# Designs tried in a protein design chat: VH-VL binders against q9vpl3. Part 7

Target 1, 224 residues: q9vpl3
Amino acid sequence: RGKINIQRPKAPHYERARVVAVTQPKYPELPKAKSCFKTRAERTQQQQENPYNEIIAREVRNWLDHSRLVAFFHLSSITADDIFRVRVQLHKQNLHLKSYGSKIIEQAVKNTRYEAIVPLFHSNHCIVFSPDPEKTAALLRIVRRVPQMVLLGGIVEETMLSRNQLVAYAQMPGLHAVQAQLVQTLSQAPGHLIQQLQAHQNSFVQVLDVHAKNQMNEETPKST

## First folded at step 1 (VH-VL)

Design f26 (framework fv_fezakinumab)
Fold by ESMFold2-Fast, scan of step 1:
Structure f26 (fold): chain C 224 residues (1-224), chain A 120 residues (1-120), chain B 111 residues (1-111)
Amino acid sequence: as target 1 above (224 residues)
Amino acid sequence: QVQLVQSGAEVKKPGASVKVSCKASGYTFTDYYMHWVRQAPGQGLEWVGWINPNSGDTFYAQKFRGRVTMTRDTSISTAYMELSRLRSDDTAVYYCARGYYDETGYFDLWGRGTLVTVSS
Amino acid sequence: QAVLTQPPSVSGAPGQRVTISCTGSSSNIGAGYDVHWYQQLPGTAPKLLIYGNSNRPSGVPDRFSGSKSGTSASLAITGLQAEDEADYYCQSYDSSLSGYVFGGGTQLTVL
């Protein structure tokens, strides 16, 4: 009644998950500012935060390396109660909602294959991680009820996908082996993320359309 | 079966160093953080730190920084904790424990413990 | 010193119900971090009893249950049995310490 007492999935369910447990929560909480002006002390304090930022950046790299599903969202203004409910619902599906500063994201992905994602994080954002790419459909069902979270794109099985490609991937639930093979046909060339995602969009949709038509038995009418 | 097997008891003099090992089996060693937790005789549990076996990254509780070093060898699925400049109040059973999840994490698998006695 | 506060001892008769409290602060339980519980039988390593405030691992009887409210958590044990005599520890995460924290432990005696 009322409060959700079960916050985490049962341990045995996730025993095989490639999830790295990191306990570092967030950046040190800043004291409430007494003035809207940044003082010299505040500017100096920002410069001196580099060691802590590297520890958090390593956490981000670990999540990226061990998650087979990563989804990027723009996050509009949302109440604490609403985001908490969303986080709990996602957690039931082994989906982990994280928020990191843009500088931390840049530091984490610099000189990696994921460097192209940095432009996605210049405004309010959040990331959902999961070791299970099969949960993409569950993720999209949950987020559809949260207008403050706008899907930007993601990474599935180390392949960068646009919003439309992730939606298409999610529409093939129960066909995990087929989904994995289709994702693998989309290679990411070095370069700008938006250009890569846009270039692959029509190819992925076309492959899904052809495959879906070939896989369907004519038992019931199907729409495109 | 899933298990953590620790090295045997150690007796050390003050000022010495001790290195405890923890061998993992039955699961993918690099998928979980390895934590170290100690328990002094008649006392409660105290967290020492963790190592990420995949990256080699470590994080230590403030009390132990400068005296503890955690390492691992992925080829034999073994984690190590070395505590230097031992004091008599470091006498404790040292446990390795598997950290199952993210920042709300818990320890779902524990080694049997290694008794480290520091006496003159 | 233990960061989370537990009573040092609790006792009950066979078949009775006992509860063990775990009190934290705004930087740990009050910050929304989950509470986990461990059972330590004499001479053995701790064993995970409850995780994520109220979940039981496979093999843990339904006599054990957990709850959390505000800055506190509780472990409830119903139908006490002699084999329940053990030390019980709560555990959470503390953001101000950037580390895992334990309660001082509660010795359960079945008389």
Scores: ipSAE 0.000, ipTM 0.424, lowest interface PAE 15.2, mean pLDDT 75

Design f27 (framework fv_fezakinumab)
Fold by ESMFold2-Fast, scan of step 1:
Structure f27 (fold): chain C 224 residues (1-224), chain A 119 residues (1-119), chain B 111 residues (1-111)
Amino acid sequence: as target 1 above (224 residues)
Amino acid sequence: QVQLVQSGAEVKKPGASVKVSCKASGYTFTDYYMHWVRQAPGQGLEWVGWINPNSGDTFYAQKFRGRVTMTRDTSISTAYMELSRLRSDDTAVYYCARDTWDYESFDYWGRGTLVTVSS
Amino acid sequence: QAVLTQPPSVSGAPGQRVTISCTGSSSNIGAGYDVHWYQQLPGTAPKLLIYGNSNRPSGVPDRFSGSKSGTSASLAITGLQAEDEADYYCQSYDSSLSGYVFGGGTQLTVL
């Protein structure tokens, strides 16, 4: 969300702040020293998060095992409200948007046929799962309006496809036999596919730079 | 009932800027993207860009990048489009239009704002 | 210049059937992107007539139908009425432009 339910208290009026400052104990650079290491609570929380990594990795493996459509996206900064709206739109089409840490994905796909895709996930990413590969067209339609999500590629019927191959598959909904044959024809070795997916990531960075420049120019507009 | 009410006609000289408003009512303003589309006299429709009223995020057609700015004010459910460095070929009716959630179609349109650029 | 190609005009008599074509390319309709249709009466804003290739919004008569094949789409109007005289525009998305694109418009004349 772009809104905070509770705003931090405003600073006291200068006269009250001055009185408080005079009565407060002097602290020599303690905030800087404390920022050099995690608090006990933060350290304990990190240790507690570690035990859940394998549970979440099993969840990811379950999604991969039971989904006939998996799509990979690069994800730029997006508000919680906006991603929630996208998730709702996708859910209506039996498309499930999930976001997992890169280490969890690595653990999930380690020693599987999908291990080769790990390098794609060291930047910010998200994944869409569905048991229905015929929803590929609906997926592409919905995400076109979300410039923060850039399609990198996916898996359809256990076959790894590049972005262009996934788009081609989406063009033939309702022709099941021809779609199955198309998937077989479009399939490629993981090395070549990963190279194509990485190229799309690079193209997305260029698009983001142009968009950021346009927005920065607009943020400081001056009336002629 | 959904309504999009646009500001009145404007006459500008070349090099000036114009800011068109679009006030939405009858739905939750922040739930739908708003597009801007223009139409030169006797010509067809041309897409300018969109704004997400919730986040303030924008995306503009390549032709208008650097000259157009889209903003919104959620307190009054109003979207704005400002076009700068106006040329005579910017003379057009400018429409605001609401995006649908599932399809990239425009289901409700404002009545249009005529912007005339002449010396 | 419009990205999608439509005939500039079509005509028909009351009660007849007319079709309006919308031709794109591999970067838009040919890439599988949906086609939407708008009706614009003289002096008014466009109105959504067909969305998602073939769906009708509430209030649009079933005389209007849409279809899509390959790089082209068509709007069919059966049982022509005088009230159908308007400009009709197709619209899609273009991946090479990363933006929304319209056809040049078709003026429908009845009589």
Scores: ipSAE 0.012, ipTM 0.487, lowest interface PAE 8.5, mean pLDDT 77

Design f28 (framework fv_fezakinumab)
Fold by ESMFold2-Fast, scan of step 1:
Structure f28 (fold): chain C 224 residues (1-224), chain A 119 residues (1-119), chain B 111 residues (1-111)
Amino acid sequence: as target 1 above (224 residues)
Amino acid sequence: QVQLVQSGAEVKKPGASVKVSCKASGYTFTDYYMHWVRQAPGQGLEWVGWINPNSGDTFYAQKFRGRVTMTRDTSISTAYMELSRLRSDDTAVYYCAREIYDYDYFDYWGRGTLVTVSS
Amino acid sequence: QAVLTQPPSVSGAPGQRVTISCTGSSSNIGAGYDVHWYQQLPGTAPKLLIYGNSNRPSGVPDRFSGSKSGTSASLAITGLQAEDEADYYCQSYDSSLSGYVFGGGTQLTVL
């Protein structure tokens, strides 16, 4: 019965131990405590990471790795019905119209050769992927009828091309003819093609720089 | 030489299904979209839909949605069009036709398969 | 009903010029989509005659020519021959339907 009030003094060593424990400083369990606490910077980094964004970024990276044709577009105001019709037209030619947020694009191309394209995606955009570079002509014919989609540039056979270079590529007789010309150029003057490809890459980067500067200039009047 | 060889004529009852085949040769089957176009006796051409032989993706004209199914078998370079719940007004010659890399036109056509729907 | 409008018939004498019209709308020819033409001889499958508004495949005589303006296209046949007697179909793409569209067909009779 716990109602019975029986006095039972506690062992002398217990009282002594309690007094000693109170008067002596207790050291926190530092290794265990530190492992449970993260800095604000570490928490902010974790908070900014979204598992879904990484999954989608991996999807974008997979599209880039497996596509021999990638085209970048600025996308003006367009209705859902109109973009759906364009997507269907592109799909029948094995051209895949995708739209991803700029942060996802940045994550996808981070530490890759394509990182230079990031500034291009600060405005409304879309990307067309295809495993077949011969579809460039079909792509441009379809897009000519969609004034809301403005070609900015692209990647063909892992080479970054400006808008003008993509248009020129589309006008070539075909991939086999282009391959024959490339082989002939390489055999005649080793280095000439490499210089042309480097010049094309520099021109494409300049186009991206101009676009980035133009976008920065457009933002400056609004903020200031 | 590009050839599209279609299956033989069929006679079906209303409510039945028909499956028409189109065997391609002389080119890489998976590089070109395959379309189906029909023509009722004495009438004009009517587009039914397309299939991408590479992916298996399909798209059908609104009129046939829910009744048509397009498939392919890449091992034998053959495309199929199955039309279900047949009506008498489905009586037509059904053509398969290849769409080339330049989009929107059909450069080679099969000889057609006459499907007659009657009691 | 056909989406593109063609005259149901046209006729001419040998050596004459005939023109077959194909009229569309803002969602197809008017939207800038190319027009293609097919020739269908009696009892045969259609055969590509003109593609991309004005281009001829190999084997098509230069007597056949195509053109496009605004919402319409035309097929012209010069030096008409008896073997030209056939049905002619125009074809384009329609963005509103997300599909391929044909004209109703024109029967050419060589008298």
Scores: ipSAE 0.006, ipTM 0.460, lowest interface PAE 10.7, mean pLDDT 77

Design f29 (framework fv_fezakinumab)
Fold by ESMFold2-Fast, scan of step 1:
Structure f29 (fold): chain C 224 residues (1-224), chain A 119 residues (1-119), chain B 111 residues (1-111)
Amino acid sequence: as target 1 above (224 residues)
Amino acid sequence: QVQLVQSGAEVKKPGASVKVSCKASGYTFTDYYMHWVRQAPGQGLEWVGWINPNSGDTFYAQKFRGRVTMTRDTSISTAYMELSRLRSDDTAVYYCTRDEGYYDFLDYWGRGTLVTVSS
Amino acid sequence: QAVLTQPPSVSGAPGQRVTISCTGSSSNIGAGYDVHWYQQLPGTAPKLLIYGNSNRPSGVPDRFSGSKSGTSASLAITGLQAEDEADYYCQSYDSSLSGYVFGGGTQLTVL
């Protein structure tokens, strides 16, 4: 089952709502103070906290804490069938596609090291979680077929990575020690790895050029 | 090596039900989705649905919803497809086949089970 | 009717090249979904021949190749051999049906 459809909760039928109201515990009316010290402001209710939002925020925190790979995407309009196909492909690779409201994400990560992700969720978005960071390459191969999903960045081994850094990570060998080292390098100096790869490619090209020149300079023996 | 061994041929009357089995070996049964595909005599291939052996989740083609049920038993690495309220046009060879995962293709196939529906 | 359209038959002589077409629509091949090809020898189960539009599994000769353009795909077989006489099926995914779809099949005869 990868398909999730959420409908607006329907209000209880009038008859049922009445039955619920009748069975609710009844409390006596609160005593009224004769003093004007009990202002209208004192009756202000602070209902900023929604129990449902708290439960979902805790779920988001648990996913972040238990996943070694987290990828953030901007999500354009996509059909239910297309997102279902993507969910199925991801699930086969132990990749879990989730969507949460921006306020819930902000509530989940507030005052944590993950707070930096909040700006990524100003628009439509989704998140992919996995316990296995070696699945980064598989993730990127799957989402390349989904133009409605645009990679924004992610977290690998609790380290924040930009889009380009995640792509670079995905192209590296799966050896754990090497990957950990690369994550640290990529997170500290944007472009450092690219410069090293450019130098290596230039050296390789130079080797080929020298080899070609040696071939051109060889003379074929001539006989009479 | 991967093998999918299916149950033997069945002959059923219209209105009956049939349950076909597919025993997998040579790989981790719960790591790959299992699909069912049928082929009527002299006709082409028709997709029936899939089951995730790990979770037990299923998805069926629209044509078969309400008549097909796919299950599995992980202890014996076996998948099952039960088709109910059989009609004569359900006469076909039913294949179980493994989903590769990344590209959504079917990489290994059972030999097929012929189900004949006639009076 | 099959969702993907293939010619019912194609024929060629040994050593020749044949091409089998697979035509879909905007909800399947035209939507960017990959095309896979299966070979079915008489009396046997289908066998994967080409996956992901153009990739060959281990053991499939390089004389088999696949391509995809727009709403259609093609399977090309060069250097035809008697062993190639079989039914060939294309397969993709269809978003409007939310399911896997097959072509009607093409019977290849080697004359």
Scores: ipSAE 0.007, ipTM 0.451, lowest interface PAE 10.0, mean pLDDT 76

Design f30 (framework fv_fezakinumab)
Fold by ESMFold2-Fast, scan of step 1:
Structure f30 (fold): chain C 224 residues (1-224), chain A 120 residues (1-120), chain B 111 residues (1-111)
Amino acid sequence: as target 1 above (224 residues)
Amino acid sequence: QVQLVQSGAEVKKPGASVKVSCKASGYTFTDYYMHWVRQAPGQGLEWVGWINPNSGDTFYAQKFRGRVTMTRDTSISTAYMELSRLRSDDTAVYYCARDAYEWSDYFDYWGRGTLVTVSS
Amino acid sequence: QAVLTQPPSVSGAPGQRVTISCTGSSSNIGAGYDVHWYQQLPGTAPKLLIYGNSNRPSGVPDRFSGSKSGTSASLAITGLQAEDEADYYCQSYDSSLSGYVFGGGTQLTVL
């Protein structure tokens, strides 16, 4: 019998048949529109590369300008399913997890007061944005469950804060005026803060390198 | 009062599909994720997946991917779970359960369950 | 097979204390994910008993308490009563499976 096992063909075999059919010479080629098509495709590709980068950089600038809470994270190896789950939990709290390429971040913050953060994004990273700075406690609580995301620092009410200062901010009362006053007390000169954030990232990168090397040493060699 | 009312028991043959419903009341349906959890007779609980009633986004446990589909109808505050290519070991009580709010990964309210029996 | 390990049964006399263990691994409880507990009376749906390792929902007596240490969690029931006779399940989240996981369940018998 075994009838139920043949009701659905194996997808990979069926897909391979389609690919083979496409790659085989089936008919004589029709060059009538070939040069026009190729010119159009080449032009579209060239135009898309430039406008795309500027559009995404503007999106990043808008997020930075309209978010009262911005948190920077180093992101170690994490599955798509795990990061999606984290994104969902964050979204419930009006926290928006975004990931952008380092080049786009650099383009977005170039000639701004935040240009100095670019070195934070030279390794794997992600950013969480929120219009509500009182969500800092919620953010840190959620991220505690995600060891692959390591807090590097952030911006609260346009003030750059180190990791420790963000943790302190999370302990403050929910009254905005009181929180703003305490942020000023905790904050440091921008130059010194950036150096602290970079030092933390460099220390973490060194820890990750040791951890990754230890993981690779423990990992059984893979045979190709 | 929060209530989750599930559809009645079903008997299916191997290879068939079953669609179980869960009607929510007493809260805003789109504010809470809905999970599906099953329990074979005399066995433990097994998580099947979740649906976000607001967006329609779903996520399924690896074991059920390709066989389960979760949907919802916001106009009647009802969530659905359809399981296809049924086997005898799919015989179980299927529960819908509400995800608790605020960084919660636990189920605060449960439906009474729908018994699905798969037999020839 | 259940991902979290619980004893299949425990028993106690009225007024006694019983403890139900829930053992996980580095990808779930050991990774810092909270443990939640459900009570299932015969013929009924599970009911939330403990959430976030040690918190009680409204209506759950203080005789029920939870704790977590390392890769394991425990549910303690003091002043055991006949109506506590039920199945108890622990639940957490597993990062390797990207999903929710349950213990195999523990049947509590009140002698």
Scores: ipSAE 0.007, ipTM 0.473, lowest interface PAE 8.8, mean pLDDT 77

Design f5 (framework fv_fezakinumab)
Fold by OpenDDE, second read of step 2:
Structure f5 (fold): chain C 224 residues (1-224), chain A 122 residues (1-122), chain B 111 residues (1-111)
Amino acid sequence: as target 1 above (224 residues)
Amino acid sequence: QVQLVQSGAEVKKPGASVKVSCKASGYTFTGYYMHWVRQAPGQGLEWVGWINPNSGGTFYAQKFRGRVTMTRDTSISTAYMELSRLRSDDTAVYYCARGPFYDILTGYFDYWGRGTLVTVSS
Amino acid sequence: QAVLTQPPSVSGAPGQRVTISCTGSSSNIGAGYDVHWYQQLPGTAPKLLIYGNSNRPSGVPDRFSGSKSGTSASLAITGLQAEDEADYYCQSYDSSLSGSVFGGGTQLTVL
C-alpha cells in the first residue's frame, strides 16, 4: 500500500481532475477594485458611451452651486486604496471627493461662471466639495498627508483662489469672503511666485523647471 | 532681452482667415503662457485667449470660441493665432503678450509684441 | 462696453499729481482679483506699468503707484511729465466672463 505522500499528493486521475476543474467554483475574480478614479482613457470611453452624461454634468453643476468650498487637485500616481482612505477622511469632515472626466466638467460648466476652470482638467484631477468654507483648514491638513494630491487652487465663497491664497485663507481666523479678498491682495508679493512653484514640485516638475530657469533672468518684472 | 516679434500687417476679405505669428526670444518659450490681445482702431484692449506653449493647451474668450485657434511651434519658439470667418469688426491690431504660469486666470502681461494690424475690408 | 470703467480722459500740468480710477464689480475687482495697469504710448504696444495692484516692474519710476479698494482701483502719477502722455488701461479677471478684462482706457494729456 504505497505511502500516501501527504506533501505531494498524486495528481488526481484525469477524469477526476476534469470534474474538479469544472466544479471548482469559478469565484468571479474579485473585480479588481477599479480605482474609483478611472483612467483618463476609461473615463473618456465611458463618457462617449454613457447616455447619462447630462445627468452627471447636472450633478457637477449642483455640487458647484451648493458648495462654498471647492478645491481642485492634481492626482499623481495615487492608488485606489489611497484614494479611498483619503475619501473616508475627507468625508468625516463633510468634504466630498469627486472625480469627473474633462468632458463632463466642460459640459457642466459651459456658459457658467465656472467655465474658467476647464483648463485645469487636462490630466488626472479630483475635486473636493464642501458646503462649509470653514473646512478649508481641515481639507488642507488631510491633503498635506497625501503627497499624491497636489492642490491647484479652489473656489471659496464664490471667489477663485490660487493655491497660495487658499493656504493663506485657511490660516486666517474667521474664514470669510472678505478675508479671501485680503489674501489675494497680500499674496501678490514677489515671493508669491516662488511659493507657488515650490508647492507644485511634485506635479508640475516640467513647468516648475522652466519657470525656475526664467526666474534667474533679469528680464522678469521685479518690484522696485 | 525678451522680444516678441510678430508677423506683418494683413489685409483680408470678410469670411477669410488670418494667421498671425509671434516669435519669442530672450527667454524660455515654454516657461510662460502666450496671450493674445487685440485692439480695434481707437478702441480699448480685448483679451482673446492664451496658449500654454509647453502643453499646447488653450483657452479662449467666449466671444472667439469657434473662430480662433491658437497653436505653437516650440522648435522655433513661435506662437500662432488664427482667426477665421473674419468680419469687419475683427479689424484690429493683434498683440501677443507673455504671461506667467502662476495665476493663469488673474495674471498680467509683462511683455508685448509690437502688434499686427489685421484689416478686414468691407 | 468695457467691463472695467475708466474715465475717458484725464489731464494735468507738469509736476502735478493725477489719478486714474478703475471701477469694477463684485465679479472682478470686488471679488479680490488683482488689478494691473498698462501704459500705451501713441502708436506703440502696451507696457506693463503696475502689476498685482501696487507693484512696479523694473524700470518703472516710483512716481507711478497703484492701489485697490473695494470694487475700485486707482493709478496715481506724481510729478507729471510730458512723457507720461499716453493711454492707460487697467486689467483684471472677471469670473462671470471667465476671462481677462480691461478697462476702457484713459487718455492722459499733459497740459
Scores: ipSAE 0.000, ipTM 0.491, lowest interface PAE 14.4, mean pLDDT 81
Fold by ESMFold2-Fast, scan of step 1:
Structure f5 (fold): chain C 224 residues (1-224), chain A 122 residues (1-122), chain B 111 residues (1-111)
Amino acid sequence: as target 1 above (224 residues)
Amino acid sequence: QVQLVQSGAEVKKPGASVKVSCKASGYTFTGYYMHWVRQAPGQGLEWVGWINPNSGGTFYAQKFRGRVTMTRDTSISTAYMELSRLRSDDTAVYYCARGPFYDILTGYFDYWGRGTLVTVSS
Amino acid sequence: QAVLTQPPSVSGAPGQRVTISCTGSSSNIGAGYDVHWYQQLPGTAPKLLIYGNSNRPSGVPDRFSGSKSGTSASLAITGLQAEDEADYYCQSYDSSLSGSVFGGGTQLTVL
């Protein structure tokens, strides 16, 4: 079954590791062929790898694999207190707001069908996960009151949907069979949808630029 | 002008490995996915997988998982496909083909290399 | 074992209209995934002919058009010319296989 509350890998048991290290060989047990040869690329990659990032990336993969609803948002400047209030509201509806760095998301979706979403995360972003796609209506109701969160699109029952398609899906809550049929009917080829989502993100950047300029002009509305 | 230049024909014995290269020019190499598609003589097209040259991320068709490895070298704008444990039914022309980032799931291939014939015979 | 079904051959005379069908299932074309078409002249690499069901790349004549309905797609060629003699392949995505899938190809003969 899918889990939305993903248990993270536990920290190593250091006491056990110390005892084992004292009694065991100093060198790791590897096939001789692998232990004798390491390419420069393999050594460089191993040195550059951040184990913590891989652990978090694995968490993201688990969220994607075990959520029937995933929604992607652009996140404008918001206070920690305000985002906390949003998280509490979402959690009451079994909606889980997560924020991950772009590199971690890229690492998580690398070698998966979801790698196409990476361009959506070039700027500030957050993701909402849920095992229950019927909560799409509750999600949209909550976020419409949070102007700092701009819906870019999402995934419902493994189908990528635009903002407008998610809105249409949300208007049929509690009608699971009809919702599944609606998702199939509204779905565009994922390639087209992702292109639209990227175009929307670019348009949103322009809207933010216009807003910033307008706000600056209002702040200093001087003639001359 | 977009060009994809592939390595020359290879003849391999069953059980061997082959590595095909695809050198891209005329566009930003890291701005597009590189797909691999094969075609057995007189037969149809079969998708093998893709690599994202920017991240190094890959995705392979289930049939080839465990036997295919895709890599790239951004310094020379070249993508590679290595197929191991070759069988006679791997005899095919192997094409590299460019795909937009947004087409990872259902996209098209807008430019193709000329193909590399790989013959597997005893 | 091509995933999408195409007729192995189609024939027409110059100036006529021919259509090439591409039949899928609920896991690919029926799921709403786009259909793309490629033209392969003898001894050459495939060339993109139609993408996103009905769009033409630059340089493709308007004689070529695509459509999609239900679990099937069609490529239509009007005003058939001798140089249209080639193999034609449809391509889509299959959610059950999580990958791109091709039709078996259709050889077009101009009589």
Scores: ipSAE 0.006, ipTM 0.437, lowest interface PAE 13.8, mean pLDDT 76

Design f6 (framework fv_fezakinumab)
Fold by ESMFold2-Fast, scan of step 1:
Structure f6 (fold): chain C 224 residues (1-224), chain A 119 residues (1-119), chain B 111 residues (1-111)
Amino acid sequence: as target 1 above (224 residues)
Amino acid sequence: QVQLVQSGAEVKKPGASVKVSCKASGYTFTGYYMHWVRQAPGQGLEWVGWINPNSGGTFYAQKFRGRVTMTRDTSISTAYMELSRLRSDDTAVYYCARVGLWFGEFDYWGRGTLVTVSS
Amino acid sequence: QAVLTQPPSVSGAPGQRVTISCTGSSSNIGAGYDVHWYQQLPGTAPKLLIYGNSNRPSGVPDRFSGSKSGTSASLAITGLQAEDEADYYCQSYDSSLSGSVFGGGTQLTVL
């Protein structure tokens, strides 16, 4: 219930999204691939012009406007079982993992201060939302066990932070005044931040390529 | 708090194999990648490879492929590096090091294991 | 043949400022990969001094600072002290090698 929105979103969309998130079972049914991972064919299908895309875009804006913590991740291939465990652990900490098509993200952030982030979502991605910025440390503890989810950066208290700045924020004591001061000190202009986030994304893509090559290397010695 | 304790010095003949251990404590062993770095006497640092203690996945520098094998035992929070077909130019101090998840830095290092290869 | 280029030595007097350069290429520092710095005292393991281009671990004096621009990075030491005499290594990641890379190391002599 942040005060981050400039144009107040429709309360019905926010309340519906929040009710769904809060009332979701502790041990929900295994998430579908479209929840966090989408194939190119599935993305193309879902990106066709559709009145429902505007409704989903508004839900994304509501999440952005009412979340005091938003974290952006590059997502490599992950098993259904692994993503299920991650979602359950995140949900217990009031952290909400969402995945949306790139066109929906573009529609959601168009003509907003977040528009500069769009290039991050041209590859496989997911986003974690929370109304509680004190959960940043909990988020990092959970995600460190998930090498398929690589942190690109985030937004804390309406301020865009690089990966490095978000990690620094997580290490500060839980006094809101101290944390707000740190966020202000670490803040970056959106144009400058996108350069840093793109550089980090490229670094992470290459790290993931190393992991993929390691997977092939492991199979080679065993199969031969 | 965080400690990486390595096995003692080894002296080997050319053609032998050596297996160095690195016991981790003070953190969740499966939560961080473990890298191996070596340093020949009076020379600089050379990266050997890494292991993911959670999955057992490994990746080795091209120079060492076919001669190095990295493994781990999660029950005792210990990583191993085995180097085979030793040559005199493999004489070096071998370090294990933990890698930070966000930046990729080597945030904690073992004290090193001297491996001497001589006839 | 280290992948990252450092001067083999640098020297200064107590209280002076010294800078150690680390030059890479388009496949490592130029590709946007972070640069980290390590201090190695004689007979000891390397210790993390700077990570993520410019961040200091707890316990590292603010006399040590890092910066990165283009394909190069630098470590600056102000108010040089006798105990700073050590070998300093830069480290990054190289996409063409798919692995971590180090500089050749710089020996700092305090006069």
Scores: ipSAE 0.005, ipTM 0.424, lowest interface PAE 14.4, mean pLDDT 76

